Miniprotein binders against Putative cysteine synthase. Designs and how they scored, part 26

Target 1, 336 residues: Putative cysteine synthase, of Sinorhizobium fredii (p55708)
Amino acid sequence: MLHTTVTQLIGQTPVMSIDVPGRNATLVLKIEKNNPGGSMKDRMARSMVIAALQDGRLPPGGTIVESSSGNTGTGLALAALEFGLRFIAVVDHHAAPDKIRMMRALGAEIRYVEGDFREDEVAVVERQRLAAQLGAQLPGALFMNQSDNPANPEGYTGLVDELVAQLPDGIDAFVGCVGTGGSMTGISQRLKRNNPAVRTIAVEPAGSIVFGKPGHPYYQSGTGTPAGDEVGKVLDYGCIDEGVQVTDTQAFETARYIARRKGLLVGGSTGGAIYKALEFIGAGKLTGTVVTTVADGGEKYLGTIFDEEWMAKRRLLDPAIAAQLDGWLFGKARAA
Below, E stands for the ipSAE of ESMFold2; O stands for the ipSAE of OpenDDE; V2 stands for 0.75 times the mean of E and O plus 0.25 times the DockQ between their complexes.

## First folded at step 13 (miniprotein)

Design y8 (from x5 with R37Q Q49E Y81L; at its last look DockQ between E and O 0.66; V2 from the best seeds 0.00; counts 0 for: pae E 1.8 > 1.5, SAP 71.271 > 70)
Fold by ESMFold2, look of step 13:
Structure y8 (fold): chain B 336 residues (1-336), chain A 116 residues (1-116)
Amino acid sequence: as target 1 above (336 residues)
Amino acid sequence: SPEELFRQAYRYLLRGRFDEALKRLEEVVKENPDHPQALYNIALVYFWEGNDEKSIETFERAIEVDPSNVLYWLWLAWLLLRTGRPEEARKVLEEALQRFPESERLKEYLERLKEE
């Protein structure tokens, strides 16, 4: 099909399988890094803007506002360009410079929350308050409010429609990252509507508070809920069969492993989801077709996850992870 | 029912499946040709698909059916400006401002035109 707009390129992303020898399971990767903004967040960003235009909360030529220094901001910048809107991204000084440059290249206006925020969860609260303030004060402006916006999870139902068409023999489990809860909720609710028996496993960073565990700092970006922030109101715990934590070491070493052994550059949160999916398969807890998403690409993390010195300084290197992955993918570990 | 068709269309809109949404909205209009909310959504879909001519025509129809919704007038004027038809946009804004004299948004659009 010949598309005429960038947002028409959102979705229709490919799948790739990884067989797990000696197990009755196949790991299927939905390649969401192929979206035009580089992540699955393109889907929810388009959905939120469409909803606001459809119900009149946004006038023609209006301004959208959001607290994001990452993939949601990129997705909203794309949608704003296509639908004739201005976009203000509220960020802090901990934001990765390349992510800011990408939003600026797409025409976003950048607004900083001032201060020296060592604790990221405090900066998140202040970013959200400034975004809400701008949405209320600027004429024709609207704070998208991704954590409490039902169009967020709804934007991912098309991902499930694609999976069903791509995997006609069915889907037995979904292992997904949980941040605001939008993708986890939208995908899991739709999957369970199609097949109530599907297993849904939500993966958060160790140190995230989504499933009631103690909060502490973590390096995984774009996922989890840090201490000091609230769990996204869009998260539907009722559609999640199990919540689990993954350490930064497990997530990042897995991302590095997949790049080296499979030729696929995945982001840190994707490494965490793959690690947990393989762990569950290796333990016999998941069988059949197990789906996870490549939520964003590793190209964005070349200066961090894929930088040996960066990893070493933070004591994130652990060769035992690669050995464990070898055992799961090549059958070298005993089932325990 | 028309209520169910609207609910289906809205879900398709959020997924970016505009053709599927349009199909349901057109069924609503088939049963009630003067349904202003269905016409509004159809006009938006035409805009999102790049069919500015049909979008403009459908907003004109939505205004004809329900002239009391200032948003329809704002969209029509904005689309006329976007497509290089500023004199038509001016006429739309002036008529709209007679109906909505307190609308700051209409005044802002008209002031931008006067600066040209």
Scores: ipSAE 0.598, ipTM 0.853, lowest interface PAE 1.8, mean pLDDT 90
Fold by OpenDDE base, look of step 13:
Parts: structure tokens; C-alpha cells; sequence
Structure y8 (fold): chain B 336 residues (1-336), chain A 116 residues (1-116)
């Protein structure tokens, strides 16, 4: 059947395997950057809109409002087009410029939060306040509230079904990023229903408060819960075996490394997840088929993560990370 | 159960499988022809499939079953406007406003019709 709408292109994303020499483990990347919006958030965005329409909470020709760093907003922009809705994206200075440009290109209205924020500060609380206000004030508007929306994790059930079909020999571990908690919950719950022995590792930025560590500023976008914000209600800690932190340097250098060595442009959060997955495999803590999602693509970060000057100015470069990755992916012999 | 069928339909919708979603919803209607929520969801699926005519007909049926739901009137009027049937939309809106005189959304649609 020929697809007639762009949202029909969501899902059925490919997988790519990375062998880890000297270990009984394979890292499998689910390439969610191949969704039409360029991220895995296309899934949950469409899910939330469908649920709202079916429940009658969103009227015909209505307006959806959301706080977003860009990926959710892009997904919601696509869903808005599919269902004849207006979309207002509430953003802050932390959003990648290309994500904002993409949302605008798709017809989204962009609203910036007001205030004096540091570059490394995530203004999630203010975005949520403004989004909630707009949702309440505009006729026919609905605040999607992805952090507390049960349709968020439900949107990832299809992703798991695809993975199960693509990996008939089974999945032994999942390493995912945690922001709102939707993807981590949706994927982990379903994986564990299929196989309770599946190990689930949730990765947050250093400075995120999801797992009770002290909050501080970080540069990773679209992941973690910053200090002063609340952990999303959609996050189910019961389906997470371990919560770990990854630094901005580890995440970004890994993304840069994967591009140079494997030819795959991955986003920063994905870089962090890959780093932690390889760290766990290298330590012998994970074996077998280890799955990580490529949540979005490096194409959205060419002027930041992949810009050496941008990285250097912020003191985010560390050649030791590349050496560690060489050690894990090419064996100890090249570390000399 | 109807609840399970609705859940199944939702899951199929998430995967873009509108035909399977319709099948589950139609099963609900087969058991209860006047199930308003099922008719509503069927009408939505037809709209999403691009079958505007069937969607309109199904919303009309939904209104016949439950004329007290303003949402059905809104959808019907909106679809008629979207499909270039403004006179029919006007009639629907006028009738709906008689039933729901305080509905700001209905008034907005009627105003839009006057501007076009």
C-alpha cells in the first residue's frame, strides 16, 4: 500500500549492529532518526494526539500546545498536519536552532520563554508554565504535557514489536536515555513482559535529578530532569534495573566518535547511551544482545556537538574518551 | 468486551493500521448498533483514512443516536466546511446552536462561514 501521509512513514526503522571484540556481546542500534521527524519522538507525539482526539479532549481544528526542546515538537507538528490541527511549540534558548527551524518549516508556531537563563541552564519549568497557560487560555487548545501523559509510553509499543521481529534470537539488555521517561518506560515495560530477564539501564545526564543525584547544569538537550523540575509521572522506576549518569563530554565525544568511525550521525543523548552501553559491556556487566536507540540524528547538532570550536569553547573535548572507545571497539591492542 | 475492542483499535491506530482498527470498532457496533462512542471513533477513522463522505455519514448517525453531544456536531460542521459544503455546514451549525446556544466553538465556526 502506498503511503499518502508523512506520519505513515513513522516506524519500521532499521537496526545496525556493532560487534564488541573480545566480549560475548553485540551492540544493536535501533535507528529511530529515520522517522520522518528525525527522532523517536514522532511515535509518542502521534500517540498523544490520537488519544486526545479519540477521547474528545481535542476538538476538530483545535490547537495542541507543548513544551519541547525540539524533537517532541517536530513530532507534534507532523501530527498536527495529519489531523488538521494548529500547533504551538514552547521553547527555550537550549533548543537547537535547527530543531526550531524544522518545527517552523512544518507550520508550528514558536513561542519562547522569557527570562535570563544561562546557556547551560534548562528552562523546562518555565516552558511548562507557559505551555499550560496557553493551553488554558486559547479556545480549543490542549496542553499535551508529555511528562504526565500516559499516551507517551504507549507510543513506543510498536518500537518493541519491531525490535522483537528484527532480533529473533532475543534481546538481553536495553540501554536507553531518560528524559520524561516515556520511551524508557514504554520500551522497558514491554521488553520485560516478553522476557523478564531483560536488563534495563536508564541513562541520564550528569546534573540530572532522576536518580537522586545532585542537580547541576548540563548541555545535553531533550534528556534528564533538571534541578527544580519534577520527574515525569510517566516514568516507571519499577521497570528500570539501573539508573546511571553520563557526562556531556562522554556523550558528545562518543557521538563524534561514532560519526568518524562508523559513519553514523547520532545525537548527544544517543552518544551518552552508547558510551554507557559499551562501558557496561567492557566491564562484563552486560552480555548478549544489547539494544540502544538512536533517538535522533547528529544532523541537528552540526553547529554544536560536531563543531570543534563550539566544543572547545565550552571545554567539552576530551581525547581520552576516544581512546576508551577504541579500547572497547577494537580491543586493547590499538590503545598502545 | 467493548473496552478490549477499543483498546485493540487504539493499538492498531498507533501503527497506522486503520483497517484493523475499523474492524474492531465495527464489531462493537455489530453488538450494539447505537453505541455512540464506537460510531464516533469509526467516524474519526474514516476521516483519517481520507474518506470524508463516510466520515460525514457516520457523524450524522452518531448525532441521531446521541444529539446531546456537541462534539459530534462540531465534527460534522467542520468536515462539511473542510470538504467545501458551506451551505450544509451552515444548516448543521444553526441547528446545533439551537441545541447548544452557549457553545463558543459553534459560534466561531459560524463566524468563519460568514467570512468566507
Amino acid sequence: as target 1 above (336 residues)
Amino acid sequence: SPEELFRQAYRYLLRGRFDEALKRLEEVVKENPDHPQALYNIALVYFWEGNDEKSIETFERAIEVDPSNVLYWLWLAWLLLRTGRPEEARKVLEEALQRFPESERLKEYLERLKEE
Scores: ipSAE 0.656, ipTM 0.864, lowest interface PAE 0.9, mean pLDDT 92
ESMFold2 (binder alone), look of step 13: mean pLDDT 81; pTM 0.765

## First folded at step 14 (miniprotein)

Design z2 (from y1 with Y81H; at its last look DockQ between E and O 0.61; V2 from the best seeds 0.70)
Fold by ESMFold2, look of step 14:
Structure z2 (fold): chain B 336 residues (1-336), chain A 116 residues (1-116)
Amino acid sequence: as target 1 above (336 residues)
Amino acid sequence: SPEELFEQAYRYLLRGRFDEALKRLEEVVKENPDHPRALYNIALVYFWQGNDEKSIETFERAIEVDPSNVLYWLWLAWLLHRTGRPEEARKVLEEALQRFPESERLKEYLERRKEE
């Protein structure tokens, strides 16, 4: 199909399968890194902006505001360009410089909260406060408020429609990362509406508080809820059959493994989801078609996850993870 | 049926399925040509597809059907300005000022335009 706008390139992403020998299961990867902004967040960003324009909350030529220096910010910058809006991204000084440069290249205005906050806790609260303030005070502005915006999870219903068409033999399980809860909720609710028996497994970083565990620092980005922040209001726990934690080592070593063995550069949270999906399959907890998303690409992590010195300095390397993955995928060692 | 078609179109909009949304919205207008919300959404879809001329025409029709909604006037003026027709945009805003002298939405728009 010949598209005329960048936002028309969002979605219709391919799927790739990985057979798991010795188990009655196939792992299917939905390749969301192929969206034009590089992540699945393009879907929810477009959805939130469309909803606000459609119902009149955003005027013509208005301004959208959001607290994000990550994938949501990139998606909103794309939407603002295409729909004739300004975008103000509220960030702190811990934001990765390349992520800031990407948003600027897409026309975003960058607003910094004052002070030098720790990455996890107080800066998030101050960013949210400033974003809400700007949305309320600037003429013609609106805070998107992704964590409490119903258009966030709704933006992922099309992903499920694509999966159903791409996988005519059915979907038995979905293993997904949980940050705000938008994608986990939107995908899981839609999957269960189609098939109530589908298993839905939510994966958070070890140290994330989404499922009530004590908070501590973690290196996985774009996922989880750190200590000091609130779990997103869009998260529907009722559509999640099980919540599990994955360590940074498990997530990052899996991302590195998939790159070396499958030629697919995936992000850190994707490595975590793949690890837990294979662990559940290996334990006999999941069978049939098991879907996870490649939420973003490993290209963003070449200086971290895919840099052996960076990993070694942080004690994140563990050859036992690759051995475990070999056992699950090639039958060389059986999981305990 | 028209209300069901409108809700279906809205779901397509959120998924970025503009052609599918447009088909449903046009069916709503076929059954009820005086459906201002459907005309508004059709005009937005044309804008999002890069079809500025049809977007402008559809906002003009939305105003014809419901001249009391200041938002339609603001969209029309904004699109006319954006597409290199500033004299027509000015005329639209002058008419809007006469009709809506107390509209806060119009005052806010004019204030932003001063910053240009």
Scores: ipSAE 0.745, ipTM 0.914, lowest interface PAE 1.1, mean pLDDT 90
Fold by OpenDDE base, look of step 14:
Structure z2 (fold): chain B 336 residues (1-336), chain A 116 residues (1-116)
Amino acid sequence: as target 1 above (336 residues)
Amino acid sequence: SPEELFEQAYRYLLRGRFDEALKRLEEVVKENPDHPRALYNIALVYFWQGNDEKSIETFERAIEVDPSNVLYWLWLAWLLHRTGRPEEARKVLEEALQRFPESERLKEYLERRKEE
């Protein structure tokens, strides 16, 4: 049957395998950048809106409000368009201009938080406060509150069903990024229900506080919980076997590497997940079929992660990362 | 069971599989013609599929089953407006105002409509 709405194009994303020479392991990428909004957030956005409409929490022609750095907002903009809703995206001055342009192109109203923030300062708390305020004050509005919305993780159960069908020989591990915790929880819980032996690794940026490490600024966007913010209530630590950190340099250099060597443009968080997956495989900690999601595409980061000058100015370049990746992916003789 | 079918339908909705959801919901209605939740969800799915006419008809049926749910009235009125049937929408809203004079949701809806 032909799809008639844009949200029906969500899901059924392809997988791509990357062989890891010399290891009994294969890295499998679930290409979620192929969703119509360009990220895996389309799944949870649809889920949250459907849940709100079904429950009657959102009236016909209502307004959905959310704090977003872009991916969730794009997904919600698509959902709003399909379901006859208005969407207000609450953003800060750090929001990538192209993400803002994308949301506007899809009909979203953009509201900026007010205040003097440093370039590296995350105004997440203020964004959430403003979003909550708008949700409460505007007639027929609903704050989606993705970090505390049970429909968030539920939106990823279909992703697991797709993976299980695509990988009939089984899934041995999942390496995912943790932001709100929705994807990590939704995917990990479902995988473990199918196979309790599945190893789940949650990756956060160095400087994120999800796993109790000290917070500090980081450049990775749409992932982690910055200092001063709260870990999303949707995150289920019980389904995570191990929480690990990845540096901005590791994440971004990996994204750059995957583009150059594999021809796939992946986002920064995905770069981090791939780096950690390969690190674990290289160390013999993960074997078999190791799955990670391409959460969004490198196309959104051409002026940052893929810009040499942008990276250099921020001291994020490290050729050693490329060398590590070469060692893992092309079997170059482990320097004994 | 109707509840199991309803849950299955919901799972299909979350995956954008609207046709499969409708099949399950229709089975619920077949077994329980007066199941208001099923009719409501059917009406929503028709709307999501771009079938406004079937959505309107289904909301009308839902109101017949449960006229006490103001949300059904709002959806019906909204869809009628959306499809270029403003006089019918007005009649629905007038009846809703009579039935639910103190409904905040109805008041909010009317307020929003004045701004559009």
Scores: ipSAE 0.738, ipTM 0.901, lowest interface PAE 0.8, mean pLDDT 93
ESMFold2 (binder alone), look of step 14: mean pLDDT 80; pTM 0.754
ESMFold2, look of step 15: ipSAE 0.721; ipTM 0.905
ESMFold2 (binder alone), look of step 15: mean pLDDT 81; pTM 0.765
OpenDDE base, look of step 15: ipSAE 0.737; ipTM 0.902

Design z3 (from y1 with Y81H R113L; at its last look DockQ between E and O 0.72; V2 from the best seeds 0.71)
Fold by ESMFold2, look of step 14:
Structure z3 (fold): chain B 336 residues (1-336), chain A 116 residues (1-116)
Amino acid sequence: as target 1 above (336 residues)
Amino acid sequence: SPEELFEQAYRYLLRGRFDEALKRLEEVVKENPDHPRALYNIALVYFWQGNDEKSIETFERAIEVDPSNVLYWLWLAWLLHRTGRPEEARKVLEEALQRFPESERLKEYLERLKEE
């Protein structure tokens, strides 16, 4: 197919499988890092912008606003470019410089909250307050409000359509990361409408409060809800069969393992989802076709997860994780 | 029914399935060729598919059918300017402002074009 726009390149991402010999299961990875903005967030960003243009909330040539210096910001920047919109990304001074540079390269306007904030509950609240204020006060502007925007989860239903076409023998389980709840909700609701028996497992960082556990600091980015923040309103707990936690060590060592054993650089949250999927398969709790997403690529984490010194200084290295993974996979994955 | 077709088209739009959305919207127009809401959505789909010329033509048709919606005029003017036709965009905005003298967006955009 010959496409003429970048947003037409969103989706239609490949799948790859990792057989788990002797466990009556296959782990299928949906490769969402292949989206043009580098993550699955491209889908929800396009969806939110399309919804706002279609229903007239956003005029032609208008301005979208969001609190994000991560994957959502990148997705909105590329959607804004394609659809002829301005994008204001509201950030604080702890945002990674390379993430700011990426959004600027895609034409985003960067607005900093005032003050010397550290990344904490107050800074998040102030970023969201400023984003809402800009959306309400600037002419032709709209705060996307990803955590409360129904077009967020709706943007992921196409991912399920692709999976159904790619896996005609069916999908028995989905193991997904939960941040705002958009992807977990959108994918899980759609999967359960197709097959009510599908198992849906939501994975959050240890220290995230999505499923009511005590909050504490964690290093996983782009996932979870930290203490003091609110769980996204788009999250539908009713479509989730089980919520589980994964430690930073488990997530990051798994990402490193997959890179070394499979040649696939995955992000930290993906490492967590893979770890829990394999743990459940190894315990006999999941069988058949078990799907997870490679939500973003490990290329963005070369200075952290894939940096031995960074990991060592934070006490995140644990060789026992690789041994666990070898045991669950019977030591080696099948050849492709 | 037209509303069922619009709901189907909307779901396809959010998934980026523009061809499928267009098929549903074209069914509405087949039954009622002068349906302004269908023409509006078809024009948007052409724009999202990167077909600016068909989008412009369809917004012109939407305005012929329903000149009372300021959003159709804003889109037409914006598309004309985007495609290198700023004098035509200015004329569209001037005509729209006669119909919608209270529209600050029309006033702002027209002033920007005059200063070029």
Scores: ipSAE 0.715, ipTM 0.893, lowest interface PAE 1.1, mean pLDDT 89
Fold by OpenDDE base, look of step 14:
Structure z3 (fold): chain B 336 residues (1-336), chain A 116 residues (1-116)
Amino acid sequence: as target 1 above (336 residues)
Amino acid sequence: SPEELFEQAYRYLLRGRFDEALKRLEEVVKENPDHPRALYNIALVYFWQGNDEKSIETFERAIEVDPSNVLYWLWLAWLLHRTGRPEEARKVLEEALQRFPESERLKEYLERLKEE
């Protein structure tokens, strides 16, 4: 049957395997950048909107409000269009201009938080406050509150069903990023229901507080919980076997490496997940079929992660990361 | 059971599998013609599929089954308005306000329609 709506194009994303020489392991990438909004967030955005409509929490022609750095906002903008809604994205001064342009192109209204924020200061708390306020004050509005919305993790159950069908020999491990915790929870819970032996590794940025480490600034966007924010209620720690951190340098250099060596443009969070997956495989901690989602595409980061000057200015370049990746993926001797 | 079918339908909706959801919802309605939640979900799916006329008809049926749900009246009025039937939309809202005089949503929407 032919799809007639944009949200119907969500899902059924392809997988790509990467062999890890010398190891009894295969890295499988679920290409979620192929969703119509360009990220896996399309899934949970659709889910949250449908749930709100079904529950009567969102009236016909209503307004959805959310704090977003871009991917969730893009997904919500698509859902808003399809379901006859308005969408207000609450952003801060750190929002990537191209992400804002994308949301506007899809009809989103952009609201900026007011205040004097440092360049490295994430105004997440203020964004959430403003979004909640707008949701409460505007007639027919609803704050989606993705970090505390049970429809968030529910939106990823279909992703697991796809993976199970695509990988009939089984899934041995999942390495995922933790932002709100929705994807990690939704995917990990369902994988473990199918096979309790599946290992789940949650990756957050160094400087994120999800796993109790001290908070400090980081450049990875759309992932982690910064200091001063609260971990999303949707996150189920019980379905996570191990929480680990990845540095900005590791994440971004890996994304750059995957583009150059495999021809796939992946986002920064995905770069981090891939790095950690390969690190675990290289150490013999993960074997078999190891799945990681390509959460979004490198196309969204051409002026940052993939800009050498941008990376150099922030001291994020490290050729040693490429050498490590060569060692894991091509069996090349690590340059001493 | 009808409830199990309904829950299955809901899961399919969350995944954007509208056809599978409709199949199950139709089975629910077949077994229980007066199941208002099933009719409501069917009406929403028709709307999401771009079939406004079937959605309108289904909301009308849902109201007949359960006229106490203000949400059905809101949806019906909204769909009538967006399909170029503003007078019918106003009539629906006026009738709804008689039933739900304290509904701020109904009042606000009726006011907006009068200004257009």
Scores: ipSAE 0.706, ipTM 0.884, lowest interface PAE 0.7, mean pLDDT 93
ESMFold2 (binder alone), look of step 14: mean pLDDT 85; pTM 0.808

Design z4 (from y1 with R37Q Q49E; at its last look DockQ between E and O 0.90; V2 from the best seeds 0.74)
Fold by ESMFold2, look of step 14:
Structure z4 (fold): chain B 336 residues (1-336), chain A 116 residues (1-116)
Amino acid sequence: as target 1 above (336 residues)
Amino acid sequence: SPEELFEQAYRYLLRGRFDEALKRLEEVVKENPDHPQALYNIALVYFWEGNDEKSIETFERAIEVDPSNVLYWLWLAWLLYRTGRPEEARKVLEEALQRFPESERLKEYLERRKEE
């Protein structure tokens, strides 16, 4: 296909498999880092903007506002540029400089919340308050409100259509990260519509409150619901068979492992999803075709996850993780 | 039904499948040529595909079918201005002011135009 706009390049991302023959399973990676904005969030960003223009909530030449210092912000900046809108990204002082530069390169206006916050903490509540305030007070502005926006999960229905076409032998399980709940909900609902027997596993950072566990700080970005924030209204718990937690060490060491063993630079949340998918496969809880997403690329984390000094200072290194992953990938399934 | 076709088109819009959305919207207009919401969505798709002239023409038709929706007037004026036709945009806004003197949407748009 010959496309004429960058937003038309969203989707139709490839899949890659990792066989686990001793466990009767294949782990399939949907490579969402290949989207033009670098993440799966491009899909929901386009969906939310189209919905707001279509139903008249956004006027011509209006302003999008969103609380994001990451992938949603990049996706919205790209959509706003191509649909003739302004975009104000509300961020905090812990936002990675390269993520800010990327949004600015795409024409976003950056607004910072005020206050001192710990390095392993984000000011998500204050960002959302400012975003809502700007959307209500600035003429012609609209707060996208990704956590409560039905167009967020709807934006992922095309991802499932692609998976079904790419994997004609079927999909037995999906292991996905939970941030707002948009992708987990949109993908899981559509997968279960196609095959009610499909298993859906939601992965959150240890310290995230999505599944009712005590909150504490974590370094994983773009995923989870931190203490003090509310779980997104778009999350449909009814389409999730199990919610599980992954530590920062497990997630980040797995991302590093995949880079070294497969040459694929994946983001931290993807490392967590892969870790849990392999753990479930290793325990015999998942068999057959197990899908997860490479939600974004490791290229965004070269100064953090892939920096030995950064990891060491935060006590995130654990050489035993690689050995554990070797055991799951190359070990034999337990008889009886 | 027209509502069923419209819902199908909406789902295709969210997936970025503008060609499939247009097929359904055109069937709605074929069944009801004076369907303002279908015309509005067709005009948006033309804009999103970079076909400003067809978008302008379709917004003009939407206004003809339903002159009471101020949003169609704002889109038309905005597109005329951005395509280098400011006198036509002014005429559209002058008529909109006469028809919708109390419209908060129109007041908001005019305020943004002055600041830019």
Scores: ipSAE 0.703, ipTM 0.903, lowest interface PAE 1.1, mean pLDDT 90
Fold by OpenDDE base, look of step 14:
Structure z4 (fold): chain B 336 residues (1-336), chain A 116 residues (1-116)
Amino acid sequence: as target 1 above (336 residues)
Amino acid sequence: SPEELFEQAYRYLLRGRFDEALKRLEEVVKENPDHPQALYNIALVYFWEGNDEKSIETFERAIEVDPSNVLYWLWLAWLLYRTGRPEEARKVLEEALQRFPESERLKEYLERRKEE
């Protein structure tokens, strides 16, 4: 049957394998950037909206409200169009202009939080407050509250079903990023239900507080929980075998490397997950089929992660990361 | 059981697997023709798939089964407006106002419609 709506294009994303020479392991990338909104967030966005409609919490022609840095907002904008809804994206001054432009192009209303924020100040709390306020005050509105919405992780169960079908020989490990915790929880729980022996590694930015480390500023967007914010209630720590941190430099240099060496444009969080996956494989901690998601595409970061000047100004460049990756992926003698 | 089928259908809906959801919902309705929630979800699926006519018909059936749910009336009215049947939509809303004079949801809907 031919798809007739954009949300029907969500899912059934391809996989790409990367051989790791000298190791009994293969890195498999689930290419979620191929969703119509350009990220895996399309899955949870659709899920949350459908759940709200199904439960009667969202009336016909209603308004969905969410705090988003872009990916969730894009997914919600797509869902809103399909289901005859309005969408208000609550953003701050740190929102990437292109992500805002994308949401507007899809018909989203953009609301900025008010206040004097520092360039490095996270206005996540204020965004959440404003989103909640709008959801409560506007007739027929609903705050989606992705970090505390059970339909968030549920939206990723289909991703696992696809992976299981695509990888008949089995999945031995999953390395995922943790933001709200929805994808990590939804994927990890389902994988473990199929095979309890699956190893799950959750990756957060250095400076994120998800795994109890001290918070500090980081440049990775759409992942982690910054200091002063709360860890998403949807996150199930019980399905995570290990939580690890990846630096901005590791994440971004890896994204840059994958583009240059494999011709695949991946986002920053994905770069971090790939780096950690390869690090674990290289150390012999993970073997077999190791899966990570390409959560979004590098196309969204051409003026940042893939801009040499932008990276240099922020002291994020490190050629040693490329050398490490060469060692893992091409069997080149690790420069001692 | 119908309950299990309904739960399965719900999971499929969240995954965007509308065909699988619809199959299960239809089985629920086959066993329980007066299951209003199943009818409601069937109507939603038809709407999501672009079959507005079947959606309208199914909401009408849902209202017949459970006329006390204002949400069904709102969906029916909304779909009628959306499909270029404003007179029918108005009649539905008039009847809804009579049945649910104190419904905040209905008031909110009417307020939104004025802004459109």
Scores: ipSAE 0.677, ipTM 0.873, lowest interface PAE 0.9, mean pLDDT 93
ESMFold2 (binder alone), look of step 14: mean pLDDT 81; pTM 0.761

